# VHH binders against q7zyf1, part 28

Target 1, 260 residues: q7zyf1
Amino acid sequence: ALRIKVISMGNAEVGKSCIIKRYCEKRFVPKYQATIGIDYGVTKVHIKDREIKVNIFDMAGHPFFYEVRNEFYKDTQGVILVYDVGHKETFESLDGWLAEMKQELGPQGNIDNIVFAVCANKIDSTKHRSVDESEGRLWSESKGFLYFETSAQSGEGINEMFQAFYSAIVDLCDNGGKRPVSAINIGFTKEQADSIRRIRNCKDSWDMLGVKPGATRDEVNKAYRKLAVLLHPDKCMAPGSEDAFKAVVNARTALLKNIK
Short names: E, the ipSAE of ESMFold2; O, the ipSAE of OpenDDE; V2, 0.75 times the mean of E and O plus 0.25 times the DockQ between their complexes.

## First folded at step 17 (VHH; framework vhh_7aqx_2)

Design k4 (at its last look DockQ between E and O 0.01; V2 from the best seeds 0.00; counts 0 for: pae E 18.7 > 2, grease 26.5 > 24.2, off the site)
Fold by ESMFold2, look of step 17:
Structure k4 (fold): chain B 260 residues (1-260), chain A 119 residues (1-119)
Amino acid sequence: as target 1 above (260 residues)
Amino acid sequence: QVQLQESGGGLVQAGGSLRLSCTTSGFTFSSYTMSWFRQAPGEEREFVGAISRYGGMTYYADSVKGRFTISRDNAKNTFYLQMNSLKTEDTAVYYCAKLSRWGYSYDSWGQGTQVTVSS
């Protein structure tokens, strides 16, 4: 049988253990997290005509446990990366989590050969959502990561996440643990994703089009055409592309009304 | 039914050129990254190169970079491999493959076309 190692990552209190316990039921025995920052379990799953033996490490996200965590990053086939949709700081920390793992893997490790499942977790269904689904999905999918909306309270999305997650790990293992170079193209380019993120965060029309105040009509139209081709809804399938395209159109209109 | 069919293989002298085609049907070709692979006798299947769905990004294995060029014609549902400066180690069966939409696996393969490069 195929044996794989999976770890959890994410800030403290984002619901990592709840997600794992929901899927594993009695097969996961939490014993050690309060003392050494790691809970461990084994489970067996059936994926694509195979029985797979999974070693799951639920790692504490508090900075106090950094020294323990860094010993568990190596030889990992899959990562469950979790943030709380009600607390945007946990989403903003995701790049830091990737950096911590990359640092500990060193030059021998290649993060592209590890399957990530990003869980946008709804810890409290009544709490105001702070991270838009489009933003979370764009971040995840632009990196080639799987993305799931999960609920710690109801368990919704969790079984779907694990099924897709394990299926992706099996496929990667069957390809010698390596992904083809083109695997990063997931219906949109890095340039498209980066542009959408930038446009989402812009606060004025000049910055949105990338032109200086006082730009000529020709400069505004040239900047607009580049972005319009890049983000056109028929050619860009990235999450949030329609809203970004509309914002770019509106920015052009606003600027041109004041230019001769 | 998804179908991929390679053509254009054959025998060529070292230093020569060949152009392979992969004709597709049964899916929306313009929505997918497409790749070429090859397999020499007794070896594992080796990645050759890939092209993004709009043709704006191409990737090549180091062993073929600068000698091979990948292109696509979305209007004809066809994907090409132009092979120049061929070497005897390029001898293999060449396959076209369709990358799954979210990028972790190849879910469809052609039957392959033989390329033989003689010294």
Scores: ipSAE 0.000, ipTM 0.110, lowest interface PAE 18.7, mean pLDDT 79
Fold by OpenDDE, look of step 17:
Structure k4 (fold): chain B 260 residues (1-260), chain A 119 residues (1-119)
Amino acid sequence: as target 1 above (260 residues)
Amino acid sequence: QVQLQESGGGLVQAGGSLRLSCTTSGFTFSSYTMSWFRQAPGEEREFVGAISRYGGMTYYADSVKGRFTISRDNAKNTFYLQMNSLKTEDTAVYYCAKLSRWGYSYDSWGQGTQVTVSS
């Protein structure tokens, strides 16, 4: 039987353990107590008519447990990366988690050969969502990660996530542990992604178009045209592109009204 | 071949101290978490404690916490169990163990060393 090592990463209280428990239910056999910052469990899953034994290391997200976590990154084949959609700081911390893993894997480690499933968790708390789906998806997919909306509480998205996650790992294993180049082909460019991110985080219409305050009508139009081509719905498959495009259109309109 | 060998066991009076050593060979010692276990007569083997690869983290069973200390010397491929304030209930065969590459299980064990604590 194929044996797989999976770890969870994310800030404390984002629901990593809950996600794992929801899926594994009676199948999750804890071997180590969370007192050391690692909850170890084993589960058996059937993917593509194959039995897979999965070792899951649920890692505590608190910085206090860094000394423990750093030993568990090695030989990982899959990562469940979790943030809370209601707490933006947990999303912003994801880059830090990746950096930590990369550091621990060292120069010989290849993160590209690891399957990442990003879980936008706690979607049941809709009243206070701080991270949009498009933002999460753009971040994840731009890195070649899988993305899922999940609720550990309701179970929504959990099975789908794990099914896709394990399937991807199996595929990776079948491919000799190397991610196919074709799988890295993101349907959008880095420039598109960066533009969308910038537009989402911009403070004003000048910034959105990438022009200086007081820019001329011609400058505004030129900047708009460039972004319009880049983000056009027919050409851009990046998450959030439609909204970004609309925003750019509106920004142009607003600026031109004020420019004599 | 992976080899683990315990030493330092013996007879000691209650309240006394004993230091066990586990000497290892056949693998990159510094790359693995090491652990101590013990088995008392008629009892199941139980976890005593563990030390991480670089000695930065230790974990102990509640029954030995505060009394036992695990350390390691990577240069000597050896790790230790310092046992203080020994109790009669600490009487057991003590085993050292190596955690597997995946961290799933212990894949190598020593032969054990007898520790007897007399009243």
Scores: ipSAE 0.000, ipTM 0.244, lowest interface PAE 13.5, mean pLDDT 86
ESMFold2 (binder alone), look of step 17: mean pLDDT 89; pTM 0.909

Design k5 (at its last look DockQ between E and O 0.21; V2 from the best seeds 0.00; counts 0 for: pae E 19.9 > 2, off the site)
Fold by ESMFold2, look of step 17:
Structure k5 (fold): chain B 260 residues (1-260), chain A 119 residues (1-119)
Amino acid sequence: as target 1 above (260 residues)
Amino acid sequence: QVQLQESGGGLVQAGGSLRLSCTTSGFTFSKYSFNWFRQAPGEEREFVGAISRSGGWTYYADSVKGRFTISRDNAKNTFYLQMNSLKTEDTAVYYCAAVSRYGYTYDYWGQGTQVTVSS
């Protein structure tokens, strides 16, 4: 049987352990002590007529456990990367988590050859969602990562996530540890993804078009046309491109009402 | 019924050029993005390039960047791959594929056309 190593990553209290526990509940081996910040489980799955034995390291996200975590990044085939959709700071920390892993893997490691499953976890159903699906999906898919909406409350999405996650790991292992092109064709560029991300986070119409307050009508229209070419839904396959384009159109309209 | 049909394959000398066409029917062409893939004997199907729904954006695998150009003609419901400076390693069966507006996977595939690049 194929044996693989999987780790969890993400801020404290984003539901990493809940996701793992729901999936592995009756097969999870009793744990390392919480004082070392690593919980260990083993599970067995069948993927593409193969039996896969999975070693899961559920790693504490608190900074106190950094020195323990850094010893577990090497030789990892898969990462479950979790944030809480109700707490934007946990999403904004994802690039920091990738940087921590990249630093510890060193020059011999290549994060592109590790399967990531990003879990947009709904840990508190009563809290307003701070990160919408298209934003999380855009971030994930622009990096070649799998993306899933999961719920700690209901368990929805968790089985689907693990199924796709393990299938992608098996494909990677069968391809000599290299990511097959069919699994990562995203249909948009980093520049398109970055623009959508910026537009989503803009506070006003001037900033959204990338012009300074006091810009002329010609400057507003020039900025608009550049973004329209880049982001028009017929020209951009990125998640959230349609909403970003609508926002850009509305920003232009709002600015031109008050410029002669 | 939805159909994708590749044509324009054949034998060509290294350094030469070839233009593949993918003619479509049975769906609204302008609402789909299109990809080219290729598969050499005994290898996995690999991505070659993609073109957006309007044709305003293209993306290419590193192995073909600068040599291959993808275009589309919405009036003819046809999608093209212009292949220049061909190399023997470009020898493969070439497939066109359509992807839905928001899809990450491919909805429809052609049957493929053989491209053989001789020394």
Scores: ipSAE 0.000, ipTM 0.113, lowest interface PAE 19.9, mean pLDDT 78
Fold by OpenDDE, look of step 17:
Structure k5 (fold): chain B 260 residues (1-260), chain A 119 residues (1-119)
Amino acid sequence: as target 1 above (260 residues)
Amino acid sequence: QVQLQESGGGLVQAGGSLRLSCTTSGFTFSKYSFNWFRQAPGEEREFVGAISRSGGWTYYADSVKGRFTISRDNAKNTFYLQMNSLKTEDTAVYYCAAVSRYGYTYDYWGQGTQVTVSS
């Protein structure tokens, strides 16, 4: 039987453990070592008519447990990377988590050969969403990660995530531990992604178009045309491209009204 | 349940034509862009072409440009790959894929349909 190793990553309280428990109800034999901040479990799943034995290491997200969890990164084949959509800081910390993993894997480690499932968790929260779907998806997919909206509370998205996640890992294993090329095909360019990120984070219309304050009408139009081509809904498949495009259109309009 | 199903594949002589269909269900068709891929034996899966959500934009691999055309029918939840002037090198399993409005990756894949072009 194929045996795979999976770990969870993310800040404390983002719902990593809840996601795992929600899925593994009755199948998960938890061996939680509270003192070390790791919950270890084994489950059997059936993927593509194959029995897969899954070792799951649910790691505590608190920095206190760094000295312990750093030993568990090795030989990982899948990562459930979780953030809370209502807490932007948990999303912003994802880069740090990746950096930690990279550091621990060392120069010989290749994160490209690991399947990542990013879980935008706690979508059931009605109060405030601080990270929209497009932002999370753009971040995840730009790195070749799988992306899912999940609610550990309601169960929404959990089964879908795990099914896709395990399927991808099986494919990885069948490919000799190398990520299938098909998984690497990102439908958008780095430039497109960067532009969308920039536009999303810019409040000023000048900055949004990438022109200096006081730019001429021609400069504004030139900048607009460049971005329009780059982000056109028919040409850009990047998450958030439509909103970015609209923002650019509006920015241009606003600027031109003020330029004599 | 989301489903993508390819059809229209088969055996054709070089210079002939085939029309592949990808019938979809389980999601809002109009919200997705669609792609065709193919994989020959022993080779990696390669991009064939794409059509935008609006249908206003299409893109093709250089190897099929001018010969293949992608279209979509929103009323039928189906998109197509018209293959003309087929060559032996076009022999492959052809896959259809769907990309959501917010997606950079392919959300859904078909099972593939075999296209064999004989000399």
Scores: ipSAE 0.000, ipTM 0.212, lowest interface PAE 13.6, mean pLDDT 86
ESMFold2 (binder alone), look of step 17: mean pLDDT 81; pTM 0.818

Design k6 (at its last look DockQ between E and O 0.07; V2 from the best seeds 0.00; counts 0 for: pae E 12.3 > 2, grease 27.4 > 24.2, SAP .74 > .668, placed apart)
Fold by OpenDDE, look of step 17:
Structure k6 (fold): chain B 260 residues (1-260), chain A 119 residues (1-119)
Amino acid sequence: as target 1 above (260 residues)
Amino acid sequence: QVQLQESGGGLVQAGGSLRLSCTTSGFTFSRYAFSWFRQAPGEEREFVGAISRVGGLTYYADSVKGRFTISRDNAKNTFYLQMNSLKTEDTAVYYCAAWSKFGYSYDYWGQGTQVTVSS
């Protein structure tokens, strides 16, 4: 039977353990080592008519365990990366988690040979969503990660996530430990993704168009045209592209009204 | 107002000892775990060690293990970094940090104290 190693990553309280427990239910034998902040479990799953034994290491996201986690990154084939959609800081911390993993894997470590499933968790908490789906998806898919909306409470999205996640790992294993090229085929360019992110996080209309404050009408129009081509709905399949395009249109309009 | 203030830093010769203190105010000390970090010029901030909220569990970076000890005094709202057998490589600004919740980031940081170890 194929044996795979999976780890969970993310801040504490984002629901990593809950996701795992919800999926495994009676199949997951948790052995939490409180002293080192690791919950270890084993489960058997059937993917593509194959039995797979999965070792899951649920790592505590607490800073106290910063130096302990490094021992568990090695030989990882899959990562469940979790954030809470109601807490933006948990999403913002994802880059830090990736950086930590990369650092610990060292220069010989190849993160590209690891399957990542990003779980936008706690979608049941509708009252205060701070990270929208498009933002999460763009971040994830731009990196070649799988993206899922999940609720550990309701179970929504959990089975689908694990099915896709394990399937991808099996494919990875069958391909000699290399991620299939098809899984990396992002339907949008890095430039498109970066532009969308910039537009989402911009402070003002000048920044949105990538022009300096006080730019001329011609400069504004030139910048707009460039972005319009880049983000046009017919050409850009990146998550959030439609909203970004609208934002750019509005920004242009606003700026031109003020430029004599 | 939450405050973390490092003290005890200074110049020391290699092989010497120094004890840093982090005095806290503005929050319930017993509800927080604590860590020490350091940053040398031109380098990234690195983890030195931590002490848990309950039980006094401690963890240390490999580079300081066996030489440094972290302790806490709940009555004084202060935790410490005892540094023995200091090396020139230990020269850095030392920061104390606190956290109460599980997460990747700390809730509060000190301003830092300079430690210089001379040869």
Scores: ipSAE 0.000, ipTM 0.258, lowest interface PAE 11.7, mean pLDDT 86
Fold by ESMFold2, look of step 17:
Structure k6 (fold): chain B 260 residues (1-260), chain A 119 residues (1-119)
Amino acid sequence: as target 1 above (260 residues)
Amino acid sequence: QVQLQESGGGLVQAGGSLRLSCTTSGFTFSRYAFSWFRQAPGEEREFVGAISRVGGLTYYADSVKGRFTISRDNAKNTFYLQMNSLKTEDTAVYYCAAWSKFGYSYDYWGQGTQVTVSS
């Protein structure tokens, strides 16, 4: 039987434990014991007619528990990475969580051979959503990670997430611990994703096109064409690309009204 | 042979103080983080507080914050729970526990020491 190790990552209070407990409570016997910084459980799941024994480490997200967490990153097949869609800080922290894992794995570690499932979790349905789906999906898929919308309130998306997550882990294990060549086809490049993220966060038409105030019409048009080609619908399937393209068009129009 | 032994329990009046010790042997003390737990009759075991492997970080349950202090002495292979402003609800058997690498499961547990707080 195939045995795998899974860990959870993400800020405190984003619902990591709720996601794990909601899934495991339906199938888990015996119940794992709580600790001061790590919950541990063992569960069995069936994927593609295989029985998989899963060791799950639900790791506390408070900085206080770093000394505990740093001992658990090695030999991990899967990571459940969670943020709260109602709190943008928890999403902004995801790069820090990834960096913590990369640092502890060292230069020999290769996170490309670890399955990540990013959970955009709805902790409180009454809160205004501050991270839209396209932003979270772009971040996740540009890194080769699976992306899911989950709800701590209803449990929606949780079983679907675990099913896809374990299936991807089984595929990785069956390919000698390395990702198959066709494992992810996202339809966009890192450069395209980075450009969309930059454009989303720009507040100034000059900055959006990457030109200085006082740029000539030719300079504005040259910068525009570069971005238009990069974001062209035939070559860019990234989440948020259409809105980014519209923003670039509007920025060009606004700048050209003031120059001749 | 690994051993954790609690001591310093006893009877104390509400508002009083008590200091518990957990003396360890049979393992490298500096490689372990330590926790205190307590269990009143008929109740589940409750986390009280913890101290990190390095000793620079402590964490406490809300019910004891500001009243209890955890410390460790690597030279004596011992860690401590200083309990001040004791309340009757602090009455329990107190356990020390040690853990190293495996997350939430504790590697070793002490046998417990009784603390009784009378009115």
Scores: ipSAE 0.005, ipTM 0.168, lowest interface PAE 12.3, mean pLDDT 78
ESMFold2 (binder alone), look of step 17: mean pLDDT 82; pTM 0.830

## First folded at step 18 (VHH; framework vhh_7aqx_2)

Design m1 (at its last look DockQ between E and O 0.13; V2 from the best seeds 0.00; counts 0 for: pae E 13.2 > 2, placed apart)
Fold by ESMFold2, look of step 18:
Structure m1 (fold): chain B 260 residues (1-260), chain A 119 residues (1-119)
Amino acid sequence: as target 1 above (260 residues)
Amino acid sequence: QVQLQESGGGLVQAGGSLRLSCTTSGFTFSRYVFNWFRQAPGEEREFVGAISRTGGYTDYADSVKGRFTISRDNAKNTFYLQMNSLKTEDTAVYYCAAVKRFGYSYDYWGQGTQVTVSS
C-alpha cells in the first residue's frame, strides 16, 4: 500500500484540527483545548480502489511552536493550509507559512512537487466575511494549489477537499514524485494574477492604472489599454479578473473626468 | 496494561490547598497530552486543564486560572494538579486523562479522586 505524509499549516484557531478531526471521526467537535504541539495519527483511505496509508501531522500554528514545526517539513507529500475567512490576518499570513516551509526544505526541496489544499475555513460562522472566495481562490490557484471552501461545524467542503487532496497526491506519486505538467497549467499567467491582486489592493485610481497624479489623457489611455488587454475576460480566466477589469474601466473614467 | 491512578484527594477548608497526582503506567508517557477533568454531582464533566507532552505549554479553564497549576515529571511518569485558594464550587471528583490529538476521543481515564471543599 502507498504511504504518504501530510501536514497541516495555518495560524492558531483557524480550525485546522477541527477539519482533520471532522473527516477522521465523522462528527464535529469544537476545539476546546489548547493545541500543545504536534499531534500524529495514521489512517487508511481508499482512492480509486487503492489503499493509501496516511501519516497526518497536525501542527500547532502559534509562533511558540516554530522549533517543533521545523522538524516536520521534510519528505512531505501534502499540506493542508488553512485560514479563517472572517479574519483577514490569517489569510495574509499564508505567504509567511510558505516561506517558513521553503526555508526549512532548503535548496534540494521543491515545494512545487508538494500537493497543497488551501481551506478557506469557517464559511458558516461569520456574518461579515473578510476574504471573499475570488481573492482566496486566486491566491491559491496562482500557486498551483487546490482551493476549498470549508466548515468544520457543518462539514461543508471537507469530504470533497480530502478526496481531491488524496487523489492529487496519488497522481503525484504515480508520476515519480513530480507534478504532472497538466497540474501546473492553471489557465492564467503570474502577471495576470499579480495585476488582479494589485488592483484589488490599490489606494486610488492613479495607483490602479499605474500612472502618476497629473498624467495626461494619453498616458491614462495607454496605461488603461495595457491592463485591459491583460485582464479582458475573453483572455483572462483568473478568479477575480472580471471585477478587476470593471475596476480598471471605472478608474479610467474617473481620471479622464478630472483631466480634460 | 495501561493505568492512570489519581491520588491526593480529600477534605479541605475553603481557601486551602491540595495537590493531586496522576501516576501512569503501561504506555509511552511522552506521546500523550495529559488533562485534568472534574465532575460535580449531577453535572457534566468539566475541563480543568491540560499540559503539553514536554510540559512547556499549559492551558486552563477560566474558572481555575491563577489558582490551579498543572505540572509533569517525566522521570516518574506522573503529572500533578496543584489546587490553591480552593472554593466550595471546586468540590468534585477529579479525573486525569491521557489523549491523542487526532480522533478527539480520550484514550485513557483514571478512576477519579474526590475533592471536597468545606466552608
Scores: ipSAE 0.005, ipTM 0.168, lowest interface PAE 13.2, mean pLDDT 79
Fold by OpenDDE, look of step 18:
Structure m1 (fold): chain B 260 residues (1-260), chain A 119 residues (1-119)
Amino acid sequence: as target 1 above (260 residues)
Amino acid sequence: QVQLQESGGGLVQAGGSLRLSCTTSGFTFSRYVFNWFRQAPGEEREFVGAISRTGGYTDYADSVKGRFTISRDNAKNTFYLQMNSLKTEDTAVYYCAAVKRFGYSYDYWGQGTQVTVSS
């Protein structure tokens, strides 16, 4: 039977453990409930008519446990990366988590050979959503990660996530531990993704178009044309492209009204 | 031979302080995370606190947070539990434990030391 190693990553209380528990329920056999920040368990799943034994390391997200969890990154084949959609800081911390993993894998480690399933968790929360789906998806897909909206409470999206996740890991294993090229096919460019991110985080219309305050009408129009080509909905498959395009159109309009 | 030995337990009045020590031998002290546990009569063993390998981070149960402090001295192969503002509810046998890696049970346990807090 194929044996795979899976770890969970994300800030404390984003629902990592809950996601795992929700899925595994009777399938999860905890071996050790450690007060040391890692819950280790095993489960058996059937993917593509194959029995797979899964070792799951549920890692605590608190910095206290860094000295413990750093030992568990090695030989990981799959990562469940979780954030809380109601808490933007948990999303912003995802890059830090990746950095930690890269650091611990060392120079010989390749994160590209690991399957990542990003879980935008707690979608059931009555609280204001701080991270929209497009933002999460853009971040995840730009890195070649799988993306899922999940609720550990209701169970929404959890089964779908795990099925896709394990399937991808099986494919990885069948490919000699390398991510299949087909899985890396991002339908948008880095430039498109970066532009969308920039537009989302811009402070004003000048920043949105990438021009200096006081730019001429011609400069504004030139910048607009460039972005319009880049982000046009017919040409850009990146998440959030439509909104970004609209924002750029509006920014241009606003600036031109004020430029004599 | 691996040994963990608790010391410093005894009788103390409520509001008082006590310092427990766990002296270790037989293994590389710096490679282990250390924990304190306690067990009151008729109760389950409960987590008190932990200290990281470097001592840079500590974690405590809510019931002892702000009152108890864990430290370690690598040169002495000893780690400590400073207990301040003791309450009658803190009465228990206190155990020290060592763990090197997760996925395995705690590697080593002490025999325990009795702490009794009187009203």
Scores: ipSAE 0.014, ipTM 0.285, lowest interface PAE 8.3, mean pLDDT 87
ESMFold2 (binder alone), look of step 18: mean pLDDT 81; pTM 0.824

